# Designs tried in a protein design chat: miniprotein binders against Mucin-6 (MUC6). Part 9

Target 1, 185 residues: Mucin-6 (MUC6), of Homo sapiens (Human) (q6w4x9r395to579)
Amino acid sequence: GHCSLEGGSFVTTFDARPYRFHGTCTYILLQSPQLPEDGALMAVYDKSGVSHSETSLVAVVYLSRQDKIVISQDEVVTNNGEAKWLPYKTRNITVFRQTSTHLQMATSFGLELVVQLRPIFQAYVTVGPQFRGQTRGLCGNFNGDTTDDFTTSMGIAEGTASLFVDSWRAGNCPAALERETDPCS
Below, E stands for the ipSAE of ESMFold2; O stands for the ipSAE of OpenDDE; V2 stands for 0.75 times the mean of E and O plus 0.25 times the DockQ between their complexes.

## First folded at step 4 (miniprotein)

Design xg2 (from xg1 with F39W)
Fold by OpenDDE base, second read of step 5:
Structure xg2 (fold): chain B 185 residues (1-185), chain A 85 residues (1-85)
Amino acid sequence: as target 1 above (185 residues)
Amino acid sequence: SMKRIRVYIEVEGDPEKIEEAAEKIKEIAKELGVPVLVWVREEDGKTVVVILVEGDEEKVKEFVERVREILKELGAKVEVEEEEL
């Protein structure tokens, strides 16, 4: 399964459903029992301009019981808020520079993350087949059905991206705005 | 300082109760402005809801207290593990 966060406000789910939203919060991208140590992948969005529609991805966070890894445009920060030299390696996670503009987080448990740092901060999430039907969050449920990708954190299928996205907020943030747009356009 | 708290909620039997509990917990977290992550899993034949909450000590403490009150009404067993970050 491949999930992408592109163009500042575009998301394509594991089931290849594209949608767009504008939010300035931290959202859960991926939760799964297949992630060890209560792991979760999150996306941090912030304002990139003066209007409400000017929002962009600013960081990706992997959080587990043992690790907190924050990948932003300028640095990789770990549990203690310290910038780490790359490659950074934990028990089952390695973060390294893939190219001059791309970082990669590789894991031993079937999660891969590629982050484009420049010119636009973008993220690409890949999960193994063992995650099929067992994912939750903005990246969807990876069950091959695009019609139920907007399942909320409470298991309710929503018809709009806004309500869906809002359900996956990690904190108290303003409501997201939605616009149905093809991320490839 | 940031504090991480893991709250383990054991709810016996009724999926509806679990959903209700989860919803209430999320609402509390939103009200207090603390980030929260929730996992539902089966452990030892029981449905367990694991909650990770981060924030300042005061807010997290209040969160835990309010969650305990809600869960007590639901007959849920609550265990709290605290970790300083």
Scores: ipSAE 0.000, ipTM 0.212, lowest interface PAE 10.9, mean pLDDT 83
Fold by ESMFold2-Fast, scan of step 4:
Structure xg2 (fold): chain B 185 residues (1-185), chain A 85 residues (1-85)
Amino acid sequence: as target 1 above (185 residues)
Amino acid sequence: SMKRIRVYIEVEGDPEKIEEAAEKIKEIAKELGVPVLVWVREEDGKTVVVILVEGDEEKVKEFVERVREILKELGAKVEVEEEEL
């Protein structure tokens, strides 16, 4: 299965449901019992935009009991707060430069992440067949049915993206974006 | 230089009370200026809230003690793991 985070704030789920959201927070992208050591993949969005969007992807985080691997738009890779030279290898994870503009995180447990650094920061998530029907988060539930792709962290299927996205916030950030105070509006 | 620590907290309890606690925990982190990640996970039909906080030992420990007092009142199952960075 394939999930993508493209064009600043567009997401396509594992079941190929496209949506766009508005938010500035760290979000759970993928949780699954198939991920070892209570692992989760997370996406960080902020008020910035290469494509003049209101919000855009600025970092991807893989978090487990052992590792906090951060890949940022600044082309810096850290684990547990320490900058790492590539290729960087742990017991089950390898982060390396796939091309001059792309980094790849390969794992032994059926998860693969490709990050495009330039010209626009974007992420592509691939999971093996063992993840089918066993994923949760912004990438959806991977069950072959798009009608329940907006399943919240509490297990409720929503008809719109906003409540779905807000339920997957994982940072110290507001539930709703603060209004920008514009002196001319 | 300041010693840095990471604290991982899992809280299992009533979904409605846990959601309220998660928002209050985020507010406490904001007051103390401590970056925190707080997310919800489903496990065996139960709702678990996970809290991860990293930073200077003094600030993180203050945050953890305030969180413990909130969780005490909920009667929730709480697991705490601390690591030196």
Scores: ipSAE 0.067, ipTM 0.513, lowest interface PAE 6.4, mean pLDDT 75

Design xg3 (from xg1 with L37I F39Y)
Fold by ESMFold2-Fast, scan of step 4:
Structure xg3 (fold): chain B 185 residues (1-185), chain A 85 residues (1-85)
Amino acid sequence: as target 1 above (185 residues)
Amino acid sequence: SMKRIRVYIEVEGDPEKIEEAAEKIKEIAKELGVPVIVYVREEDGKTVVVILVEGDEEKVKEFVERVREILKELGAKVEVEEEEL
């Protein structure tokens, strides 16, 4: 299955349902019992540098009990807070430069991540057939039915993207970032 | 320089209480100025809250102690792993 995060704030789920959202948080892209060591793939969104009314992808995070791999739009790769030179290898994960504009994270457990660095930071998630019907998060449930792709973290199928996206927030996000107020005013 | 640590906490508990606890935990992290990742995972029919926090040892430990009081309200299994960075 294929999930994409494109054009700053557009997502296409594993079941090919497209949607757009506006958020400035860390969000769960993918949780699955198929990911080892309680692994989860996450996306970080922040305000667009071009337009304050838009948000864009700024980093992708793979988090497990052993690893916190962060791939940033600045082309910096860290694991557990330490910057790493590419290619970077662990037992089950390799991060390397696929092309002059793309980085790839390859794994031994059926997950592949490709990030486009230029002209716009974008991410592409590929999962093997073992993940079918066993995924949760912004990338959907990978069950072949688009009508339940907006299943929240509480297990409720929503008709709109906003409640779905909000349910998959994985971090603390200041409310002030959504309603930017000048502290000098 | 301050010593930095990473703390990983798993709490197995009542799904109805977990959501409220997660929001309170995020609020405490904001008050202390420490970044935190909090998410809910379902494992083997059980609901688990995962909390990951990284930062200066003094602030992280203060966060963990304040969070401990909230976790007691869940009355469930709590696992804590601490790693020096």
Scores: ipSAE 0.012, ipTM 0.457, lowest interface PAE 8.5, mean pLDDT 74

Design xg4 (from xg1 with L37Y R41E)
Fold by ESMFold2-Fast, scan of step 4:
Structure xg4 (fold): chain B 185 residues (1-185), chain A 85 residues (1-85)
Amino acid sequence: as target 1 above (185 residues)
Amino acid sequence: SMKRIRVYIEVEGDPEKIEEAAEKIKEIAKELGVPVYVFVEEEDGKTVVVILVEGDEEKVKEFVERVREILKELGAKVEVEEEEL
C-alpha cells in the first residue's frame, strides 16, 4: 500500500481516498502492530505563507521505544535529538539521500518512507502486504474499502475529514518537535 | 521536460449545484487527459468543495479556465491556488 502527503496539505490514504488536511499540530500518520517496539509514523504540520494552503508539512517523525527519527523540511535528520549525517544506519533503519531532492528511510519491517525536499516538502509512505487491515491513522486502515478511511482514534467512521484529522492529533500542540513544552502529549 | 503543476480550486456555494456540475467537470478532465479529484471539506461548521487537478501546465491551465466558466454561472465564490511540481 501507498499513502502520500503532497502539495503541503493534501493526503491520499492507503485505500486511495484523497482529502485536504488543515491544522497546525503533530498527527499520527501510521500506527500498526506490525511496527516493532510500538513504532508510529507522525506528520508535523505548521502554517504556510499561501492563503489557500494555510498549513503545510514541515517534518516527518518515526517514533519507537528505540528511536525518534525526525526528517525536517530544512534537510536536517535527527535521532533522539542528535543530528545525523547521511547515510545514517541503525539495526533496522537506514536513512539516505536517494536523489539530490529526495531522502529515503528504508526499514527491515516492511515500511518505506520517501521524502521530497524540493520544490516542496512532501512524503510518500509504502507498506508491505503484512500491513493490510493492520494500519490506523491519517493514512487510513488499508482494508480495501474507502468508505471507512476516516476512522477516528476512537474507532468511529466519520463522513468528513475534519473530525477524523482532529482525532489523530499527537497532543494539543505545539508541534511534536517541541512536545517537551506540552508534558501531556 | 514539460512543466507540471497542481491547481487547487476552492468553491464556496451550494454543494448541490456544484455536484450537478461535477459531470461536466469530469468530462473536461477526461477530454484533456488530466486526473482530477473532487471532495467536500468541513471546518468550523463551514462546507466548501475542493477540486484538485495536476498534470502538464498547458492542459491543467485549460482545465482551470473551463471550470471557472462553469462555476461562474453558479454564482459560487471561487479561489484558485497553483503550485509548481
Scores: ipSAE 0.000, ipTM 0.239, lowest interface PAE 11.7, mean pLDDT 73

Design xg5 (from xg1 with V50Y L52T)
Fold by ESMFold2-Fast, scan of step 4:
Structure xg5 (fold): chain B 185 residues (1-185), chain A 85 residues (1-85)
Amino acid sequence: as target 1 above (185 residues)
Amino acid sequence: SMKRIRVYIEVEGDPEKIEEAAEKIKEIAKELGVPVLVFVREEDGKTVVYITVEGDEEKVKEFVERVREILKELGAKVEVEEEEL
């Protein structure tokens, strides 16, 4: 399956459900028992430079018991707080420059991440078939049914993106707003 | 070296006509080499399409003009907002 984070604040889930939100936090993008060492993929959103009513993707984080790999819009890659030269390799993960504008994180466990650096910072997540029905987070549950893609961290299906997104905050941050309900949008 | 802008387009209309327009809009974006995001939502029995495009001012404005022409022929209601990056 494929999940995308595009155009600053747009998300398309593994089951192809699109939505948009306004938020300034780190959000859990993907959790699964298929990820080793309690691994999780996370997305960091912050205010856009020209408007305080707009938010955009600024970094993607892969966190496990062993690693905290951060890929930022400034083209800096760190692991556990230390800057790394590319290509950067661990036992199961390689981060490298795929093209002049794209970085890739390849793994041995069926997860691939492609980050577009320019002209707009965007992320594309690919997971193998072993992840079907075994994902949770902003990318949805990958069960082939879009009606329950807004399943919160507590297992409740919501009708709106804001409550869904808020349940996946990885920190004490302000509540998210759906872009369509933002008075300054 | 080149001015960049972001444009938001909101379109409300008939589901069938909007789906056809969305495909034409994607074709125009590909032709002009402009990255575009198109997403469709159903809200209270209406179909609304949200389009976001970012890039070089000249190319984005050309894209928006061509999109307006398509949507005008469909009689759809259109809202457009622009901001400088």
Scores: ipSAE 0.000, ipTM 0.106, lowest interface PAE 18.2, mean pLDDT 74

Design xh2 (from xh1 with T21R E51L)
Fold by ESMFold2-Fast, scan of step 4:
Structure xh2 (fold): chain B 185 residues (1-185), chain A 92 residues (1-92)
Amino acid sequence: as target 1 above (185 residues)
Amino acid sequence: GPLEEAKRLVDEAEKLVEEARKTGNLEKLVEAVEKLAKAAVELAKAGDIELAIWVMILAVLVALEAAELSGDPEHQRLVEEVFRLLLELEEL
């Protein structure tokens, strides 16, 4: 299955349902029993983003009990707060520069992440068939049915992308309610 | 200066996170969160708002680790506090 975060704020789920949202928070993209050590893939969105969006993807995070790998739009890769030179290898995860504009995180457990650094920061998530019907988060449930892709963290199917997105916020941040302009327009 | 102080705080936080994972002492994760938050403030003072935001994101992630491992409501309040600071930095 394939999930993508494109065009600043556009998401396509594993069941190929597209949606768009505004939000300035860390969101859970993917949780699954198939991820070792309580692993989760997360996305960070910033309000001051690119010209085509009021919000844009600014970092992707893989978090587990062993690793906190952050890949940011400024081309910095850290694990557990330490900057890493590429290629960076752990037992089950390798982060490397696939092309001059793309980084890849390859894993031994059926998850792959490709991050486009330029011209626009974007992310592409690929999961193996063992993840089918066993994913939760912004990338959907990967069950072959797009009508339930907006299942919230409480297991309730919502009819709107906004409620779905808000249910997958990591930590305590305001729902997409704020319309304040910042001094750095 | 603020940049040198930020680098020192990040280095200290990294060591505390490693100690916490080796020993199971979750108070070391709380100390790391406090140092990362201070580093982000120092980076903001130095005018590097983008890097300040990234360091604060790291503080949120470490706080989430502490809350998940402990189940302690005080650690959940720490997550809420550093997340509030992250939102304030993003408005700059």
Scores: ipSAE 0.000, ipTM 0.089, lowest interface PAE 20.2, mean pLDDT 69

Design xh3 (from xh1 with I57L L61F)
Fold by ESMFold2-Fast, scan of step 4:
Structure xh3 (fold): chain B 185 residues (1-185), chain A 92 residues (1-92)
Amino acid sequence: as target 1 above (185 residues)
Amino acid sequence: GPLEEAKRLVDEAEKLVEEATKTGNLEKLVEAVEKLAKAAVELAKAGDIEEAIWVMLLAVFVALEAAELSGDPEHQRLVEEVFRLLLELEEL
């Protein structure tokens, strides 16, 4: 199965359902019992400079009990807060430059991530067949049925993307903090 | 040239979106999607792939709003069509 985060704010689920993303926080992209050590893939979105209402992907994070690997639009790769030179390898994960504009995170557990750095920061997630019906998050539940792809963190299927997206918010909301200090609010 | 044609199409699409918002005429959103998709193609022909991707993303957004508001399966097909075009642009 393939899931993509493209064009700054657009997502296509593992079941090939497209939707637009309006978030400016960190969101759970993929959680699964198939990921080792409580692993999760996360996406960080922030406001773009082109329009006040537009958002764009700025980083992708793989988090587990052992690792916090962050790949940022500024081409910095960190693990547990320490900058790493590529290629970077752990026991189960290798991060390397696939092309002049693409980084790849390869894993031993059936998850592959490719990030495009230029001209637009975007991400492509590939999972093996063992993940079928075993995923949750922005990339959907990978069960072959698009009608329930907007399943919230509470297990409720929603008809619109906005409630679905908000339910998977994990934190780091700079735009929300800015609004809280706005004297006009 | 292609850049001037693209700008004209985007301006026309913005007016159609505004008109649809004021009148509730969802077919104006469909017209806007068609103009945005055409603008993105003209931008790609001019070599401005980054702007073409952004304009096509706007087409997808407008199509999604039309589909959600109408419940019309034909508008859902339009979403799928412009999204396919977005993916094709990103392969360039």
Scores: ipSAE 0.000, ipTM 0.092, lowest interface PAE 19.5, mean pLDDT 70

Design xh4 (from xh1 with W54L L61W)
Fold by ESMFold2-Fast, scan of step 4:
Structure xh4 (fold): chain B 185 residues (1-185), chain A 92 residues (1-92)
Amino acid sequence: as target 1 above (185 residues)
Amino acid sequence: GPLEEAKRLVDEAEKLVEEATKTGNLEKLVEAVEKLAKAAVELAKAGDIEEAILVMILAVWVALEAAELSGDPEHQRLVEEVFRLLLELEEL
């Protein structure tokens, strides 16, 4: 399945349900028992520099019991608060520069992340078939009901999207933002 | 080859999105959608279904932005068309 975070505030779920939201917190993109060591993929959203009313993706985080890998719009990659030179390898994860404008995080457990750094910070998540019906978060439940999602004319309304998004916030917004600027020793 | 053509179409679409952002010309977003959809089809014909899906997701996003910014019912139909293509690719 494929999930995308694009144009700063647009999301398309694994079941191809598109929506837009407005938020300034860290949110769970993908949590699954298929991810090792209680792994989760998270997205950080903050106010857009070009509009006072808009928010945009500013970082993607992979968090497990062993790793906290952060890929930011500033083209900095950290693990557990320490800056890393690419290519960067752990036991099951490799982060490398795929093109001059794209980074890729490849894993041994059926998750792939591609991040576009320029001109707009965007993320693309691919998961293997073992994740079917086993995902939760902003990327949806991957239950295969895609053909029924578009029987309504426009999909999800903003109010519904807000409730959905709020349900997936990772803790307190101020605490989540502070964790990114305070390096883990 | 089809992969080189797909990359060219994606690069052209990216430039059209940048132009739309600078000028407010939403027709440039529609042109970008057409190029992204063609790129995805070329990738699918070449057997790269995974990349075809990712590129079609881009087409969906650009179409949604055009529809939301314009409020034009014709742009809503474009959204429906690229979503249908995305669903078809995912079933492969």
Scores: ipSAE 0.000, ipTM 0.114, lowest interface PAE 18.1, mean pLDDT 71

Design xk2 (from xk1 with L57M I69E; at its last look DockQ between E and O 0.01; V2 from the best seeds 0.00; counts 0 for: pae E 16.0 > 1.5, placed apart)
Fold by ESMFold2-Fast, scan of step 4:
Structure xk2 (fold): chain B 185 residues (1-185), chain A 83 residues (1-83)
Amino acid sequence: as target 1 above (185 residues)
Amino acid sequence: DPLEEAKKLIEEALRLAKEGNPEKAIELVIEAIKIAAENNLPRVIWEALLVAYEIAMRTGREDLLERIEKALEEAIKILEEQG
């Protein structure tokens, strides 16, 4: 499965359901029993440089019992608060510079992350077939059915993105703002 | 062992770059690329390139990438002759 975080706050789930939101929080992108050591992938959104109503992806975080790997739009990679030069390797994870504008996090457990640093900070998540039907978070449930992709952290299928997104907040943050522009414009 | 020699050069290059000597670091990366090409070790060339890109980007020394590009061109010719 493939999930993408593009532009400001555009998301396409593993089942290819597109949506967008504006929020200033850390959100859970992916939780799964397939991730070792209670692992989770998270996305940090903050206000864009000009507008109070627009937000953008500013960092991606992989968190487990052993590691807190943060990849920032400032091109800083840290693990457990310490800045790392690339390539950075752990037993199961390698973070490296794929090109001058792209970083990649490869894992031994079927998760791959590609981060575009410039011109716009964006993230692309790939998971292996073992994750099918076993994912939770902003990237959806990867069950082949888009009608339940907005399943909240409490297991309720929502018709709109805002309640879904807010349910996956990882901190005490404001509710996501509705986009005023038409998604098709 | 060419594999171990090339890997050691890459590790030493990263250490030198962290200590503020990117020029010497890139010299070691180029040597590792040459050894890898002469011994048909394309994965080592790839790892050396990853280290070179990181060094150039973190030190703001994009001029070092031109040296790496020349070394890669020579490595590709060597690999083609081996294959």
Scores: ipSAE 0.102, ipTM 0.556, lowest interface PAE 5.3, mean pLDDT 79
Fold by OpenDDE base, look of step 6:
Structure xk2 (fold): chain B 185 residues (1-185), chain A 83 residues (1-83)
Amino acid sequence: as target 1 above (185 residues)
Amino acid sequence: DPLEEAKKLIEEALRLAKEGNPEKAIELVIEAIKIAAENNLPRVIWEALLVAYEIAMRTGREDLLERIEKALEEAIKILEEQG
């Protein structure tokens, strides 16, 4: 399964459903019982301009009972809040520089993350087949059905991206806005 | 212990790079790769490569990667000879 966060406000789910939203919150991208230690992948969005439609991904966060890894454009921060030179290794996770503009987080449990730092901060999430039907969050449920990707944290299928996205907020933030656009544009 | 020795070299390399001596840092990485290859420690080689790349990218010394490439080629030969 491949999930992408591109163009600042575009998301393509594991089931290949594209959608767009504008929010300035931290959202759950991926939760799954397949992630050890109650692990979750999160996306941090912030304002990139003056209008409500000017939002962009600014960081990705992996959080578990054992680890906290924050990847932003300029740094990788760990549990103690310290910026680290790469590679950074934990028991099951390795964060390293893939290219001059890309970082990669590799894991032993079937999660891969590639982060493009420049010119646009973007993220690409890959999960193994063992995650099929067992994922939750903005990346969808990875069950091969795009029609139910907008399942909320409460297990309700929504018809709009905004309500879906809002249900996966990690904190108290303003409501997300939905805009129907071609993700390839 | 070759494993510990190689790891120590990698750690020292990172320190040197942070201190502004990427050339010496890369030399230590190369040494670590050699030790790892001679003792059939491919995981350490992988780690060394990641560190070398980080050093090169952060310091803007991509030219140093050529040296790492040569070291890797030699390491592969050593590993192949071991079977």
Scores: ipSAE 0.594, ipTM 0.829, lowest interface PAE 0.7, mean pLDDT 93
Fold by ESMFold2, look of step 6:
Structure xk2 (fold): chain B 185 residues (1-185), chain A 83 residues (1-83)
Amino acid sequence: as target 1 above (185 residues)
Amino acid sequence: DPLEEAKKLIEEALRLAKEGNPEKAIELVIEAIKIAAENNLPRVIWEALLVAYEIAMRTGREDLLERIEKALEEAIKILEEQG
């Protein structure tokens, strides 16, 4: 399964459902029992212009009981806020430079993350087949059906991206502006 | 057991919220947050917090939001005291 976070705050779920949102928060991208130690991927979005109508991805965070890895344009940072030399390895996670513009996080548990640092910050999430039907978050539930990809943290399928995205906030952040879900945004 | 106890509380809170009982749902999520904080389960705290905010946002009730924020503040203090 493939999930992408691309410029203009576009997301494409594991089931290929595209949507766009404009928010300035940290959001849960992916939770799954297949991730060890209660692991989760999170995405950090911030303003890319002078208004909320323009937001962009600025970092991706992998967090579990054992690991915290923050990938932003300039650095990989772990638990103590220290920048790490690449390649960075744990027993089950390796982060390395794939090209001058791309970093890759490879894991032994079927999660692969590729981050484009330039010209704009984008992220591409790949999960193995063991994740089928066992994911939650902004990347959807990976069940082959786009109609329930907007399942909130309460387990309710929503018809709009705004309500869905707001339900996956990981922190104290303002709700996404409803006007920004207008197709003319 | 604390992890399973917290997960059960979150599941029951989701059921109560769907049944239109958000006040009781928030009480259960707050209990889950306390259990998770006392047992150093920060991911569970965040999962419970997401559930709580969704419930409170859907109701528009500021009193529920205030209860969630108080519980979060307490949970952070508990986590900081555990080293």
Scores: ipSAE 0.000, ipTM 0.125, lowest interface PAE 16.0, mean pLDDT 74
OpenDDE base, second read of step 5: ipSAE 0.583; ipTM 0.826
ESMFold2 (binder alone), look of step 6: mean pLDDT 82; pTM 0.789

Design xk3 (from xk1 with W46Y L50I)
Fold by OpenDDE base, second read of step 5:
Structure xk3 (fold): chain B 185 residues (1-185), chain A 83 residues (1-83)
Amino acid sequence: as target 1 above (185 residues)
Amino acid sequence: DPLEEAKKLIEEALRLAKEGNPEKAIELVIEAIKIAAENNLPRVIYEALIVAYEIALRTGREDLLERIIKALEEAIKILEEQG
């Protein structure tokens, strides 16, 4: 399964459902029992302009009971808040520079993350077949059915992206907006 | 084992760079590249290049990348000679 966060506010789920939103919060991208130690992948969105529609991805966070890895445009920060030189290795996670503009997080448990740092901060999530039907979050449920991808954290299918996205907020933030605007505006 | 030797050099390079000796670090990377080339280990060459870039970036010594480029050119020649 492949999930992408592109263009500042576009998301394509594991089931290949595209949608867009504008929010300035941290959201759960991927949660699954297949991730060890209650692991979760999160996306941090922030305001990138003066208008409410000018939002963009600014960081990706992997968080478990054992590890905290924050990948932003300028640094990789771990549990203690220290910026790490790459490659950075833990027991089952490796973060390394793939190219001059791309970082990669490789894991031993079937999760892969590629982050484009420039010119636009974008993220690409890949999960193995063992995750099929067992994922939750903005990346959907990876069950081959796009119609139920907007399943909230409470297990309710929503018809709009904004309500779906809001349900996966990791903190207290303003409500997401579903706008048909240029995400780069 | 040339593979392990090259990898150890890369690891040591990172350590030296973090300790404030990027020049010596780059020398070790170059050595790793040579070993990798001589033993037909292109993957290790790639890893070495990535580490070299990281060292240059973190230490602000982009000037050292020229040495890496030269080493890469030589490595390519070695690989080509091997067929």
Scores: ipSAE 0.404, ipTM 0.723, lowest interface PAE 1.2, mean pLDDT 93
Fold by ESMFold2-Fast, scan of step 4:
Structure xk3 (fold): chain B 185 residues (1-185), chain A 83 residues (1-83)
Amino acid sequence: as target 1 above (185 residues)
Amino acid sequence: DPLEEAKKLIEEALRLAKEGNPEKAIELVIEAIKIAAENNLPRVIYEALIVAYEIALRTGREDLLERIIKALEEAIKILEEQG
């Protein structure tokens, strides 16, 4: 399966359903029992430049019990809060520079992530066949049926993207929280 | 073994850069590029370039890439003569 995050806030699910949303938060892209150590892939969206109505992908996060790997639009890669020099290798994950504009995270468990750094920060998620029907999150359920791709975190199939996307907020919204606490000091 | 020697130089370069000596690190990367060019190992030249870029980015020393560009020009000339 292939899921893409492109053009700031456009998403194409594993079942090839395209949609767009507006939001500034951390969202769950992919959860699956096929990911070891309660793993999950997440995306961080924030405002783009001075325009308050536009949002864009600013970071991708892989979180498990062992690792919190963050790949940011500014080319900073961290694991568990520590900056890492590439190539960076763990037992099951390798993060490396594929080209001057692309980073790749390869895993031993059937998940691959390619991040385009320039000209626009974008992400591409590939999963092996073992993930079929075993995924949840913004990338959809990978069951071969696009009509239920907007299944919320509560298990409800929505007709529109907005409620679907909001249901997959990870609860960690540093940009939104910062704006509310100290919007203009 | 030129391949093993070049790889060891690249690994040592990363270590030195992390320890705060990017200038010495780039010197080792240039040496690895020369060994790779003389022994027709273009993949190793690519790996050395990626490491040089990483060193420059993480240390804020993009000026060191000028030395790498010069070394790469010399390497291309060597590879062309051998090819």
Scores: ipSAE 0.134, ipTM 0.595, lowest interface PAE 5.1, mean pLDDT 78

